# Ledger of designs, part 12: VHH binders against DNA-directed RNA polymerase subunit Rpo3 (rpo3)

Target 1, 262 residues: DNA-directed RNA polymerase subunit Rpo3 (rpo3), of Pyrobaculum islandicum (a1rse3)
Amino acid sequence: MPKATIVEKTPLFLKAVIEGAYPSLVNSIRRVIISELPVMAIDYVVIVSNTSVMYDEMLAHRLGLVPLTTPLQALPPIEDCETGLVDPSECTVRLMLQINAESDKIVYSGDLVSERPDVVPVYKDIPIVKLVKGQSIILEAYAKLGRAKEHAKWQAALASYYYYPRIKVLDEKCKEECKDICKELTNPFECTFNKAWTCRDICGDRLIVEWDRYKYVFWVESFGNYDVETALREAFRILKKKFSDFITTLTQKAGSLVETKV

## First folded at step 4 (VHH)

Design e6 (framework vhh_7b18_3)
Fold by ESMFold2-Fast, scan of step 4:
Structure e6 (fold): chain B 262 residues (1-262), chain A 123 residues (1-123)
Amino acid sequence: as target 1 above (262 residues)
Amino acid sequence: QVQLVETGGGLVQPGGSLRLSCAASGFTVSSNYMGWARQVPGKGLEWVSYIYSGGDTYYQDSVKGRFTISRDNAKSTVYLQMNSLKPEDTAVYYCARSYKITARGSYTYFDYWGQGTQVTVSS
């Protein structure tokens, strides 16, 4: 079983040391976090009125990029939405804009009115469009669960890792020469691999930068749709499902082979 | 073929009421977004009210509380009940079908208008 030690944690950021894991596992966790975590995002809009200077296609694109809070535990799993196990309406949320400008004003993400109070813009101050007196925006926006691998608007988080560095300083002068890059050359959390490598360009062979096999510094940053703990929990749920699906396929193929042989 | 036919216009005194009807053919009213727009003499076209496929209704501020939009899906008809009419409500009223756009920049546009019905609010 891999071991993880938390180094730094906030609601939207986590840094940890992972030990006893193959690179393929850590990379799989990274790839799922970046490309497969489901979030709510506006998928399409029904525009009733748009007399602003922004054309409809750009308005729809800008609305699609507004991050929405996504209560994963209160929503069906995205797989259930895709297979039709649940009614499609349980996987969609309507948000509305109805603004007639009586004076010049900017429409912000916070002006969207959601039919579901737990699915709302994460940030209320994202400017959408400017209206001058007499202009209007009247629309319905339909948000759906989606994944970044289908479109970047469904990006939930970033994640990355690097091998836990083993830094050996052969010349103490290197510490002073690299002070502007790394305050503590031998601290793997302050002097990351990239910074240590930059220091090696300055110090040459007077600085040895090595790494341990199966030991990593791993970090995750959430874009605010949900906290980092929710992101990690969902990533592991997805990985477990991928493994279960593989076993099911393999079992079906083995059964077909046995039946053919007999 | 999509067709919208408005009826129910006429002359009415200030404070009076009128009900406009829009008979739709060539499409399913309950599956589309329907509305009313008006052209006041000497002014441009302005929207008045909309009803969405799910039944939610929206109104321009100047008519809010006085006008009510509704539909009868079985009759393929949209109605606009106009109460407490003002001289400023004098206009040609048009029934219209709204359009839809995807957030990915793809869209389907169907903007159909009837020929209009005249509403005159005068003593």
Scores: ipSAE 0.015, ipTM 0.401, lowest interface PAE 6.6, mean pLDDT 82

Design e7 (framework vhh_7b18_3)
Fold by ESMFold2-Fast, scan of step 4:
Structure e7 (fold): chain B 262 residues (1-262), chain A 122 residues (1-122)
Amino acid sequence: as target 1 above (262 residues)
Amino acid sequence: QVQLVETGGGLVQPGGSLRLSCAASGFTVSSNYMGWARQVPGKGLEWVSYIYSGGDTYYQDSVKGRFTISRDNAKSTVYLQMNSLKPEDTAVYYCARSYTITARGSRYFDYWGQGTQVTVSS
């Protein structure tokens, strides 16, 4: 029964209207997207040389925050990496930094050289550390799949939703009075429910603010590790697995209870 | 080949002093994170002091003010000056190099010396 209509789509952003879904389902999709999507991020660094002013711990932390392109379809499922079903080398990607400063310079994320061309910094212009002439950094950074629920550096995307507002303007003067709150009172993508309700406080019964039950404006934004379509496919894969695991557990427990009753 | 050799351990009375030396070969001491860890028989390893590649130093609270870590880059040697020694300082002291660090700030001691025994008793 749930239906989705795309309102806006780019490679890194999607806004859609979802109809016929309970709030718990929409919230479950949101939660998985923000906390459970796997991405590659630098997990540890082997530092051969660091004569910069930045201590090793800070340097490793900053490298861990660099978003990396993550080809999910070309990598083992994160579950296989966690259980040891695949060789650890298939779950780890090495990136190298080898810089000797001949003059004062800034080291950027784009200076990392990856052993895999499909796992590289999403943005090349993230400053990592400043080097003074004569200073050097030589290191190997090891990236692996992780999830935001373990650490924020593995966050792939943001997602949120709000109830689809149903707004009736009974007095045209309300549009002028509420201009600073909502540019367009009857536009559900500009005037969210909360903003419309704030305007209701100004206009009183000259503005009717309602919402549609089981109808939402839903959006998702990718941080660039992969596109929103990949993010959504992965979110649904994860939800399907959770549901299947839940049914299996419930079925086994129900069988146990029946056997112990009489 | 990376090699670390500790010297300077021995028997001292409480309140005495010892200087441990760690001779390093196979790498540049000034470019690496070096530390001293100690182990009492039957207990786990306890870090004592670290010196970062940039020269900053850190000490465990129990030894802060009594122990001093330093290095001589020309001699490729790291020192641990131990003053006001207590019976509780009795342990095998290991010199270690750490080049592996997690993005969460944890370090692994990747190369170890053989250790040197320090005994503080009357």
Scores: ipSAE 0.093, ipTM 0.488, lowest interface PAE 4.1, mean pLDDT 84

Design e8 (framework vhh_7b18_3)
Fold by ESMFold2-Fast, scan of step 4:
Structure e8 (fold): chain B 262 residues (1-262), chain A 124 residues (1-124)
Amino acid sequence: as target 1 above (262 residues)
Amino acid sequence: QVQLVETGGGLVQPGGSLRLSCAASGFTVSSNYMGWARQVPGKGLEWVSYIYSGGDTYYQDSVKGRFTISRDNAKSTVYLQMNSLKPEDTAVYYCARTYKVYARGTYTSYFDYWGQGTQVTVSS
């Protein structure tokens, strides 16, 4: 069983040391987090009025980039939306802007009115468009679940890792010589393997830089659609499904091969 | 399946009034954007008024204060009450379900469904 030790955690950020895991597992977790986690994002916009200086295409583009809270447990699985197993209306959330400017103002992401109180802009202060007195924006924005591998606006999180560096300083003068690269050569959370190796080029054999193939510093940052615990739980759900689907496919192909040999 | 049928057009004197009706079938009026657009002789289509699913109404500046859009959800009908008509209001008036769709860097403007139009002539 791999062991994980939390170094730093907030609702939107996690840094941990992972021990006893193959590189392929850690990389699979990373790839799923950055490319396959489902989030809500505005997919299309129905514009009825836009008398602002911003043309419709740019307005729609900006709306698509607004992060939306995504209650995964309260929404159908994205797979059910993709296969048509559920009604399309259950996979789509409408948000509205209806603003007539009585004075010069900026329209913010927080001015979007959602039909679902659990699917709303994560950040209320993202500027969308400036209106002068007498101008209006009236539109319906339709959000749906998507994945980053389809379009970057559906990116839920960033994730990365590096090998836990094993650094031995044979000459204390190396610490001073490398101060512009690593503040603390022996701090694995500040001085990454690549930085330490750059120091090795300066210090020569006075610095030993090694790594453990099965020990990593791993971090995840959520864009706010859901917390990092939800992101990790969803990543493991997706990985489990991929493995299950592979076994099913392999079983079907093995059955076909047995028939062919008869 | 979807049909829009306009009635109520005709000849009227300047300063007169007309009420246009649009009977909709095959969809729910209360859950869609409905509007009136007009084709003025020698000009392209111009929007006149919209009524939103939530009931909010909007008007082109030239008709604001003179025209009123409304709907009867039970009858699936949209109305345009036109008061203080001017010769410049002479046009074929179309009832339309109207939208602009913007998706992934691309947009298309649609008058989703149109009626056949009803002629309004303002002349002495």
Scores: ipSAE 0.015, ipTM 0.290, lowest interface PAE 6.1, mean pLDDT 83

Design f1 (from d2 with A33Y D99S T104A; framework vhh_7z1x_3)
Fold by ESMFold2-Fast, scan of step 4:
Structure f1 (fold): chain B 262 residues (1-262), chain A 122 residues (1-122)
Amino acid sequence: as target 1 above (262 residues)
Amino acid sequence: QVQLVETGGGLVQPGGSLRLSCTASGFTFSSYYMNWVRQAPGKGLEWLSGISGSGGSTSYADSVKGRFTISRDNAKNTLYLQMNSLQPDDTAVYFCARSYTVYARGSTYDYWGQGTQVTVSS
């Protein structure tokens, strides 16, 4: 059974040591986190008025990049939205932007008014567009659950890993020579394998860079739509479903092969 | 040529009712989201209500929720706004507006009517 040890955790960041896992498993976890975690993001806008200098397409694009808080536990699973098991309205949240500029002003992400208090801009100070006195923007923005593999605006998090380095410093002078690359050569959480190897090119035989088999430093950073614990829980839910679906497909194929022989 | 023509405005006493109509031509009316927007004297535009092409979904500004009802008759190419419990601060020019949907991969264009005046006074 793979083992994970938490090194550092905040609401939006997690660093852990993973032991006893093939790189394919760790990479699968990474890929799901970066490409398949569902988040709410504005998918389209219905524009009533836009007298600003910004083209409608650019305005819609900028609104789509606004991160929205995504209460996964209060929303249907994205799979239910994709298969039509639930009404599309249950997977969509409407936000409104109604601004009439009485003076020159900047419209911010925080000016969006959501129909759901639990699906709102994560950051309220993202500038959307400048308006001069007399200009207006009136629109409805429709956010839906989506995944980064469809479009980058649905990206929930970044994740990566590197092999757990084992570094032996045979000459203390190497620490000073490599200070601009790694502040602490023997710290596997600061001096990644690639940095250590770059230092090995400087120090030669005075630095030994090794790694443990099936042992990794893994990190996850959330964009704020939800915390890293929620992101990881959702990633494992998705992986379990993928595995279950694969086994079901394989079992059905094996059954059909048996029937063709009978 | 897209045309939107509003009618039904007028003078009404506080607490009274009015029904506005907007007749659309030059496009497939049932394919577009439609809206009511108003502009009071000396104030900016205020969006009031919207309705989907099929009429299946409606939305309202908090200032009019429970008092105004938006509806449409696609066979007649007509949008309606039923206004009840009118207040002096509802005094404004009311506009019918066709929304356009902008997806990342496409866009359409917007059109507005000329407006109809609603005055709420004693």
Scores: ipSAE 0.047, ipTM 0.496, lowest interface PAE 4.2, mean pLDDT 84

Design f3 (from d2 with G53Y S57Y D99G V102I T104A T108Y Y109F; framework vhh_7z1x_3)
Fold by ESMFold2-Fast, scan of step 4:
Structure f3 (fold): chain B 262 residues (1-262), chain A 122 residues (1-122)
Amino acid sequence: as target 1 above (262 residues)
Amino acid sequence: QVQLVETGGGLVQPGGSLRLSCTASGFTFSSYAMNWVRQAPGKGLEWLSGISYSGGYTSYADSVKGRFTISRDNAKNTLYLQMNSLQPDDTAVYFCARGYTIYARGSYFDYWGQGTQVTVSS
């Protein structure tokens, strides 16, 4: 069984050592985190008034890029939204902007008023548009669950890994010579295998750079829609479903290929 | 008041190196992705590199991959761009820009510095 040891964890970042796993498994986890985690993002905007200098199309585009808190446990699974098992209204959240500028001002992401207090801008200080006195913006923005593989605005997180480096410094001068590449050559969490390998071009035989098979430093960083624990839990849910679907497909295909005995 | 101030530009010979810095103030630096963008004379804006809010992930345009390195120091509210193997066509004004993502969510950057001039010539 694969083994994981947490090295560093905050609500939005996790670094861990994974041991006893094939590269294909670690890469599958990475790919799901990058491309298949569902988040809420504004999908379309109904603009009632826009007398600002920004075109409607650009305004809609900027609103789509605002990260929204996504309480996965309080929302239907994205699969249920896609198959129509739930009413589309359960998968959509409306946010409003209604601003008439009494003086010159900047409209921020925090000015959006959500119909759901648990689906709101992650960052309140993202500037959307500048208004001059007398200008107005009145619009309804409709957010839905989506995945990065459909459109980049639904990106939830980044993840990557590298082989666990085994670095031996034979000459202390290498530490100073390589400080712009790695602050600490022998720290596998600060000095990645690739960085250490690059440093060998400076140090030659004075630096030994090795790696362990089936041992990795893995990290994941959330964009704030939900914490990294939620992201990982969702990633494993998705992977489990993929495996289940694969078995179902195999059993259906095997059934069509199996000879019937008399 | 959000401010981004770039420094470190100048004249450099082809094949040389420069390190650019961008000092941020007026916002929580560690809550935002940061990016480097340049504009060569008579050309449009070109995104070069991005770094996540923690520094855990970086991304590079193909034109600079392997030559430039982005980094940040959240304790100092400072973003860096180490530029190696500079070529004459790297001559441009270099801007740091604030964003919340560093890749395919486009060129959405809400605050920009004034820029620092980099000139690569003999």
Scores: ipSAE 0.000, ipTM 0.121, lowest interface PAE 18.6, mean pLDDT 83

Design f4 (from d2 with A33R D99K V102I T104A T108Y Y109F; framework vhh_7z1x_3)
Fold by ESMFold2-Fast, scan of step 4:
Structure f4 (fold): chain B 262 residues (1-262), chain A 122 residues (1-122)
Amino acid sequence: as target 1 above (262 residues)
Amino acid sequence: QVQLVETGGGLVQPGGSLRLSCTASGFTFSSYRMNWVRQAPGKGLEWLSGISGSGGSTSYADSVKGRFTISRDNAKNTLYLQMNSLQPDDTAVYFCARKYTIYARGSYFDYWGQGTQVTVSS
């Protein structure tokens, strides 16, 4: 029976303690978060004009790496876009860039004008290209939902975990000797396994460093396309579908092996 | 049905000039950025020049800047490349190409002509 306790939460970051879970389950949650969460990213660019020093291909590549706000609740499920069950226009967002430089300037991600106010660059200050007086850049960028497993530009979040350290101090002098490494030896969020192990080199057998295979410190950082709560909700939706699909496949295989007319 | 047909290639002496033409059909020519690309014997593709749908903006690769001029006639659905001060290294098959828009998949030209051979030798 897995149990989770939130330690720290902001809109873009969450740290929690997970107890009573197999490593494979925690790793499955991590893998879905880093590789399978859908986000909007520019997929292709139609360049009408580019007299800058940057080649069209490099410009398109840079635009593809701009994180875009992704309102998952207002967009069709990515599966519906992939199978053609919904109109393509509902799965694609156009952004425009139209700049004629009257003076030297830097074009930033924030200069992109989206046809949808809810799908815009997360960060407005990402430099795209430098223009000198008389140069122009006019393009249409087409964003779609994608997943990191297809290309890294669709990465929504980073996630990782470490085993919850269990530290026993057998000699109180160790706390003072390790003060510069760990302010609190028994604090698993400050004195992580590596720090505690470094302290063990100082204290020897006066410090016991252990961990539990079924207890973890787990953290998630969103790249800003949506908040961490949305990321987790989507991750659990995906995991539920995977589990359901697995049960269906297993049930079909078991049924075909044992089914007999009576 | 999109078609691009290049003409104007041939044999020319070093320092000479050639004018290539590309006739387009099957799409609204004035709505698309057009490009010239070449492939030298035993080499990969090299992008040379691009021109906006209106003709208002042009761009060139450093290797041809100042020697080649791209232009278009939207009334005739024709793209041109004026090549001056030709060098032996300009020997290649020259292709007319319409903008390909799927950059994430490593290619950005969606339609190509058959190409026209340009040979620069004495």
Scores: ipSAE 0.000, ipTM 0.130, lowest interface PAE 13.7, mean pLDDT 82

Design f6 (from c12 with S31D N59R T104A; framework vhh_8emy_2)
Fold by ESMFold2-Fast, scan of step 4:
Parts: structure tokens; sequence; C-alpha cells
Structure f6 (fold): chain B 262 residues (1-262), chain A 122 residues (1-122)
């Protein structure tokens, strides 16, 4: 039933108008994208050598924040990793850092060498630690699939929405008075509902701000672990499983609660 | 106070098997991942294998995968390395080591044992 019209799309960003959807559905999509999409992130580090000025704990923390490309279609579903249905090694990837500084240098995320060419740092230029001539860093970093609801380092994307505003200007002077809040008061992609409502505090009854309860401006931004299409497909896979689990629980409880002669 | 004691090395012929042991004391053994590392004369240390604190996850160097098996017995605080189909290239001093975690659960990576010598020769 819901209809979506894409307004803007790049590999890492999507903005769309969604029509005919109940608010709880749109909010469920948003919450899953923000908190439940699986990505690879470094979880565990074995440090063989660290003669830098940075403590092991800080070094490990910085490594954990490096975004890693995550080929969801080439990895087991995270649920299979969590339940032990697959060998843990299929859900983990080893990356190595092996540097002996012959001159002063900065170690970057791009210096990590992955055992899987499809699971590598998204950005190669994230500084990790500065080494002075003669210092070394040798370590193994173990990445695993995780979700943002467990820790923010597994954040895959941001998503948000607002009701599609229906703005009626009764006094053209309101457009000038609200210019600093909304440059184009009747543009739903520039003047969000909250901005238009703030403008109503200036214009009073000269501005009518309404919304369609079932029409939204929705956007999603990927942090680079995978593209927005992959993020959306994964979000719908997760939602489908949640709905299926709910129906199973509901039907089992209904069966135990009331049994008829028919 | 933390102590690691390796044993089980020796002189063997190619194709033979050996089981190395590492007895740990002075810390809560099950809280730490453990590693086997080896060093041959004139070479740097080479990581061989790792095992998680619970024993549920294991990792192996490509050079030993399929031949070596790492295990642990948490009640007895002992780490093991079962080495099968030994080759001359496996000759080295083998050390067990305690691990480090991303959020600093109080663990450090250290070579605290004296090591155990493994020599594979015809």
Amino acid sequence: as target 1 above (262 residues)
Amino acid sequence: QVQLQESGGGLVQPGSSLRLSCAASGFTFSDYAMHWVRQAPGKGPEWVSSISGSGGSTRYATSVKGRFSISRDNPSKTLYLQMNSLRPEDSAVYYCARDYTVYARGSTYDYRGQGTQVTVSS
C-alpha cells in the first residue's frame, strides 16, 4: 500500500516522500536503521608491540571506531552469528597492523591489512597514532558483526522523517517576516514542519500549518559501510522477521487462551 | 604474581605429534583470551594461534591451520596446543601469552613464560 517517491539519491544518501503509511511503520523503519543494522567493527585487539606514546587502551579504542566495509550478502546473517548456527570465524575478520617507523610518520586506518579484501577501512586517511623514528606497532585486530544498540561503533546509518507540511499563506507579508527561518515557506523540503510551526509563532493566524498524517519526508544517510539501498533492504529484512516472530507468539497465545468446539 | 609456565616440547622427527601445555596462575584464567607465539633463531616472533576466554572461538596462522589445534581447560587453568604432522619449519621456542581487549578489561599482552623448545629434524 505505501507509495514512495525518490526526491534525491546518491550511494550514501536518500530522500523520499512516503505516502499511505501509518506513523508507527515509518518510525519502526527509522529505529531499525539507526539501531539494528549490522556492520563490521573491530571488537578485540591482540597487541604484540606498541612502543608509541599512546597507551594500548587508547589505541584499541581508536581502532574500534574505524568504519569497515561490510558486504552483507557475502556474510552470514547476524542472527546466525549470535545463536551459534555458524562457526564464529565466519562472522569475524582479522586485520593486521605491522609498522616499524624508519622516520617520523602517522599510522592511518589505510595501513590496516585485512584477511578479507571486501572488509577494509571505508576511509583510508583516519589517523590512528603518530610514530617517532625507531618506534613500532604490531597488532592483530578482530572485527565482528554488531549493531548500534550494543555499541555506537556499530552505527551503520542515520534516518529521520517529518510530516509532509501543508502550508497556506494567508498574508504574503509572512514570507518576508519568516525569511530567516524558511527561505521558501511553501517548499516542504526546505521548510520542515517544525520550522513552519516556529514561523506560526511570528505570523499567528496569518499562517496555516497543517500536515498529512500519512505523508512524510523521509531521509537516510549511510556512514559508508554499505550503500543506502543495502541499508534499506536489511532494515526491511529485520522488520519482516520481527513481524513474523510477533505473529507466531500471538497465534500461540491465542491457541492456549481460547479453544472452541468447532 | 601473574605466571605462565610452558611444557611439552622436545626433539621429534618430521610427521610426529606433540602436545604443548601452559599452566597459568595469579589471575582469573577464564577472563582472558590466550595465545601461542613461536620464535625460531634469527627470526622475529610469529603468532601461531588464539583462543577466547570461554574457548568458544579459535584462530590459527595459515602456516599451521589444519595441523595444530588450540584448546583450554579453565577449571585447571591450562592452555594446550596439539601439534600434528610437524615439519622442520615448525622448529622454534613456543610461548604462551595473555591477551588484551578493546575496552581494557585489565588484561595485557605479555610473554611471561620461559618458553618450551620444539625441534623437528630428521
Scores: ipSAE 0.000, ipTM 0.146, lowest interface PAE 12.9, mean pLDDT 81

Design f7 (from c12 with D99E T108Y Y109F; framework vhh_8emy_2)
Fold by ESMFold2-Fast, scan of step 4:
Structure f7 (fold): chain B 262 residues (1-262), chain A 122 residues (1-122)
Amino acid sequence: as target 1 above (262 residues)
Amino acid sequence: QVQLQESGGGLVQPGSSLRLSCAASGFTFSSYAMHWVRQAPGKGPEWVSSISGSGGSTNYATSVKGRFSISRDNPSKTLYLQMNSLRPEDSAVYYCAREYTVYTRGSYFDYRGQGTQVTVSS
């Protein structure tokens, strides 16, 4: 029965203590967050005009790296897009770029005009291309739901963990000697296992540094496509589906499904 | 040899309707997405509308959405643009264009026709 306690939370960042979990489970959660969360990203571009100095291929590449807000609740599940259960148009959003430069200027991500106000560039000031007077760039960009395991442009978040350090100070003088490494030696969120171990090299056996195989400090950082809470809900939905699919494969009969909360 | 031939342009009054056609030859029409692009004198080209090879997906510029309708007849190799509630700012030469994929994440128009002039005035 794993237990999670939130230590720090902002819209785009979460740090928590996870207790009573094998490393394989924590790593599975991390892996799904890094590689399988769906986000919108520009998949292909139809270029009407590009008289800039940037080649069409580089332009398409740069547009693909622009993070887009992704309202998962207002979009079909990515599985429905991948299996063809819904029309491809329901999983695709068109953005337009139409600029004729009347003076030298930089085209930014914020110049993209989306057909959906809820699927727009997360950051408006990402430079795309520089235009000199008389140059133009006119294109349609088609964004679709994708996963990082297919291409890095669909990466929604980073996640990692470290073992919860068990630090016991046998000599109070160690706290003074280690101030440059850890301001608070017994604080597991500031004085991580590696920092504590570095301090042990200074204090020797006066500092006991151990770790728990079943207790972790886990963190998640969203790239802005959606908040960290949405990222976690989606990660658990994906993990639940993976387990259900596994059980179905093993049993291959109606009524033998078992659901597990992960 | 790829050929695209537009027709149906003309002089019309504001509020009128007009239907443009584009006859395609020299390629497997149903395998390519098709586009309408317009260019007014002294202006750069402006994308108007697109349609997938099967006809199952269509897209429109915000300036024409709700007024224009793109369609295709694959057996006859013809692309259409139905233009309703025409405005003076719709006056331009209209071109049909074939979409071509140059690389995995990018495409461009590799062929366009000679164009058909649309003039909206009183």
Scores: ipSAE 0.000, ipTM 0.204, lowest interface PAE 14.7, mean pLDDT 82

Design f8 (from c12, 14 letters changed; framework vhh_ozoralizumab_d1)
Fold by ESMFold2-Fast, scan of step 4:
Structure f8 (fold): chain B 262 residues (1-262), chain A 122 residues (1-122)
Amino acid sequence: as target 1 above (262 residues)
Amino acid sequence: EVQLVESGGGLVQPGGSLRLSCAASGFTFSSYAMYWVRQAPGKGLEWVSSISGSGGSTKYPDSVKGRFTISRDNAKNTLYLQMNSLRPEDTAVYYCARDYTVYTRGSTYDYRGQGTLVTVSS
């Protein structure tokens, strides 16, 4: 049975050591976190006025990259949105931007006004476009639940792992030679596997880098749409459903094959 | 000028009830969905309930479902929140907020009123 030990945890970041897991399982968790977690993101924009120097297409692209708070428990499951079980309006949120520049100014993500107080820009200080006096932007942005596997703008989080490094320093001079890469060579959380390999290229055989194929340093970073704990719980819910659906399909296919052969 | 004015907040004992009101003016009230949102001390803004423009559809998060009831009187331009079985965790400033489902060119509105404080304590 796999074992996980939390090394570092903040609302938006988690680092843990995972032991006793095959690479395929750890990679499946990583892929679901990166590609299948649902978040709200601006999907399209209706531009009424844009006299700024930025083209409509670029403006829409930048707005799509603004992270929006996503209260998963207060929204329909994305599956219900995809199958039409709920009204499409339940799965979309309108945000408005209306600015007429009385002086030169920068338009920020925080200038967007949402129709839902619980779906708003996570960060208010993301610069969108610069306006000079007399210029205006008036638009409606439509956000919907989506997944990164359809488009990268719906990415909720980054996740990655590396094999837990075991480093043997045969020459103390290697510590100084690698000081700019790894401040502490024997610390697997500071000196990641890739950094250790870079140091090995410098030190040659004076530094030995080993690893355990079933032991990993795993990390998750949330873009702020929801906290890392919510992201992980949702990832495991999705994985559990995939396994359940797979077993159901296998059971049905096995029954069909038996019926056909007899 | 769009105005939303909340009232009805106060101190109440755990298990008690309170009814909040929001008087709306400056827009066609029946054309907009309305929300109640709250902000507890030191916490972010939390959505509490939604009601459609006609009043035919309502929604609640699990934290208040069965305890809170949102309603509206379009003839009086007033939104209500009936809060029953109040808990210490319900202590917050409650805001009335307006949806932007009806767009008018050049229209940008504050979607939230000044708020009314609800304190649930013994």
Scores: ipSAE 0.000, ipTM 0.101, lowest interface PAE 18.5, mean pLDDT 81

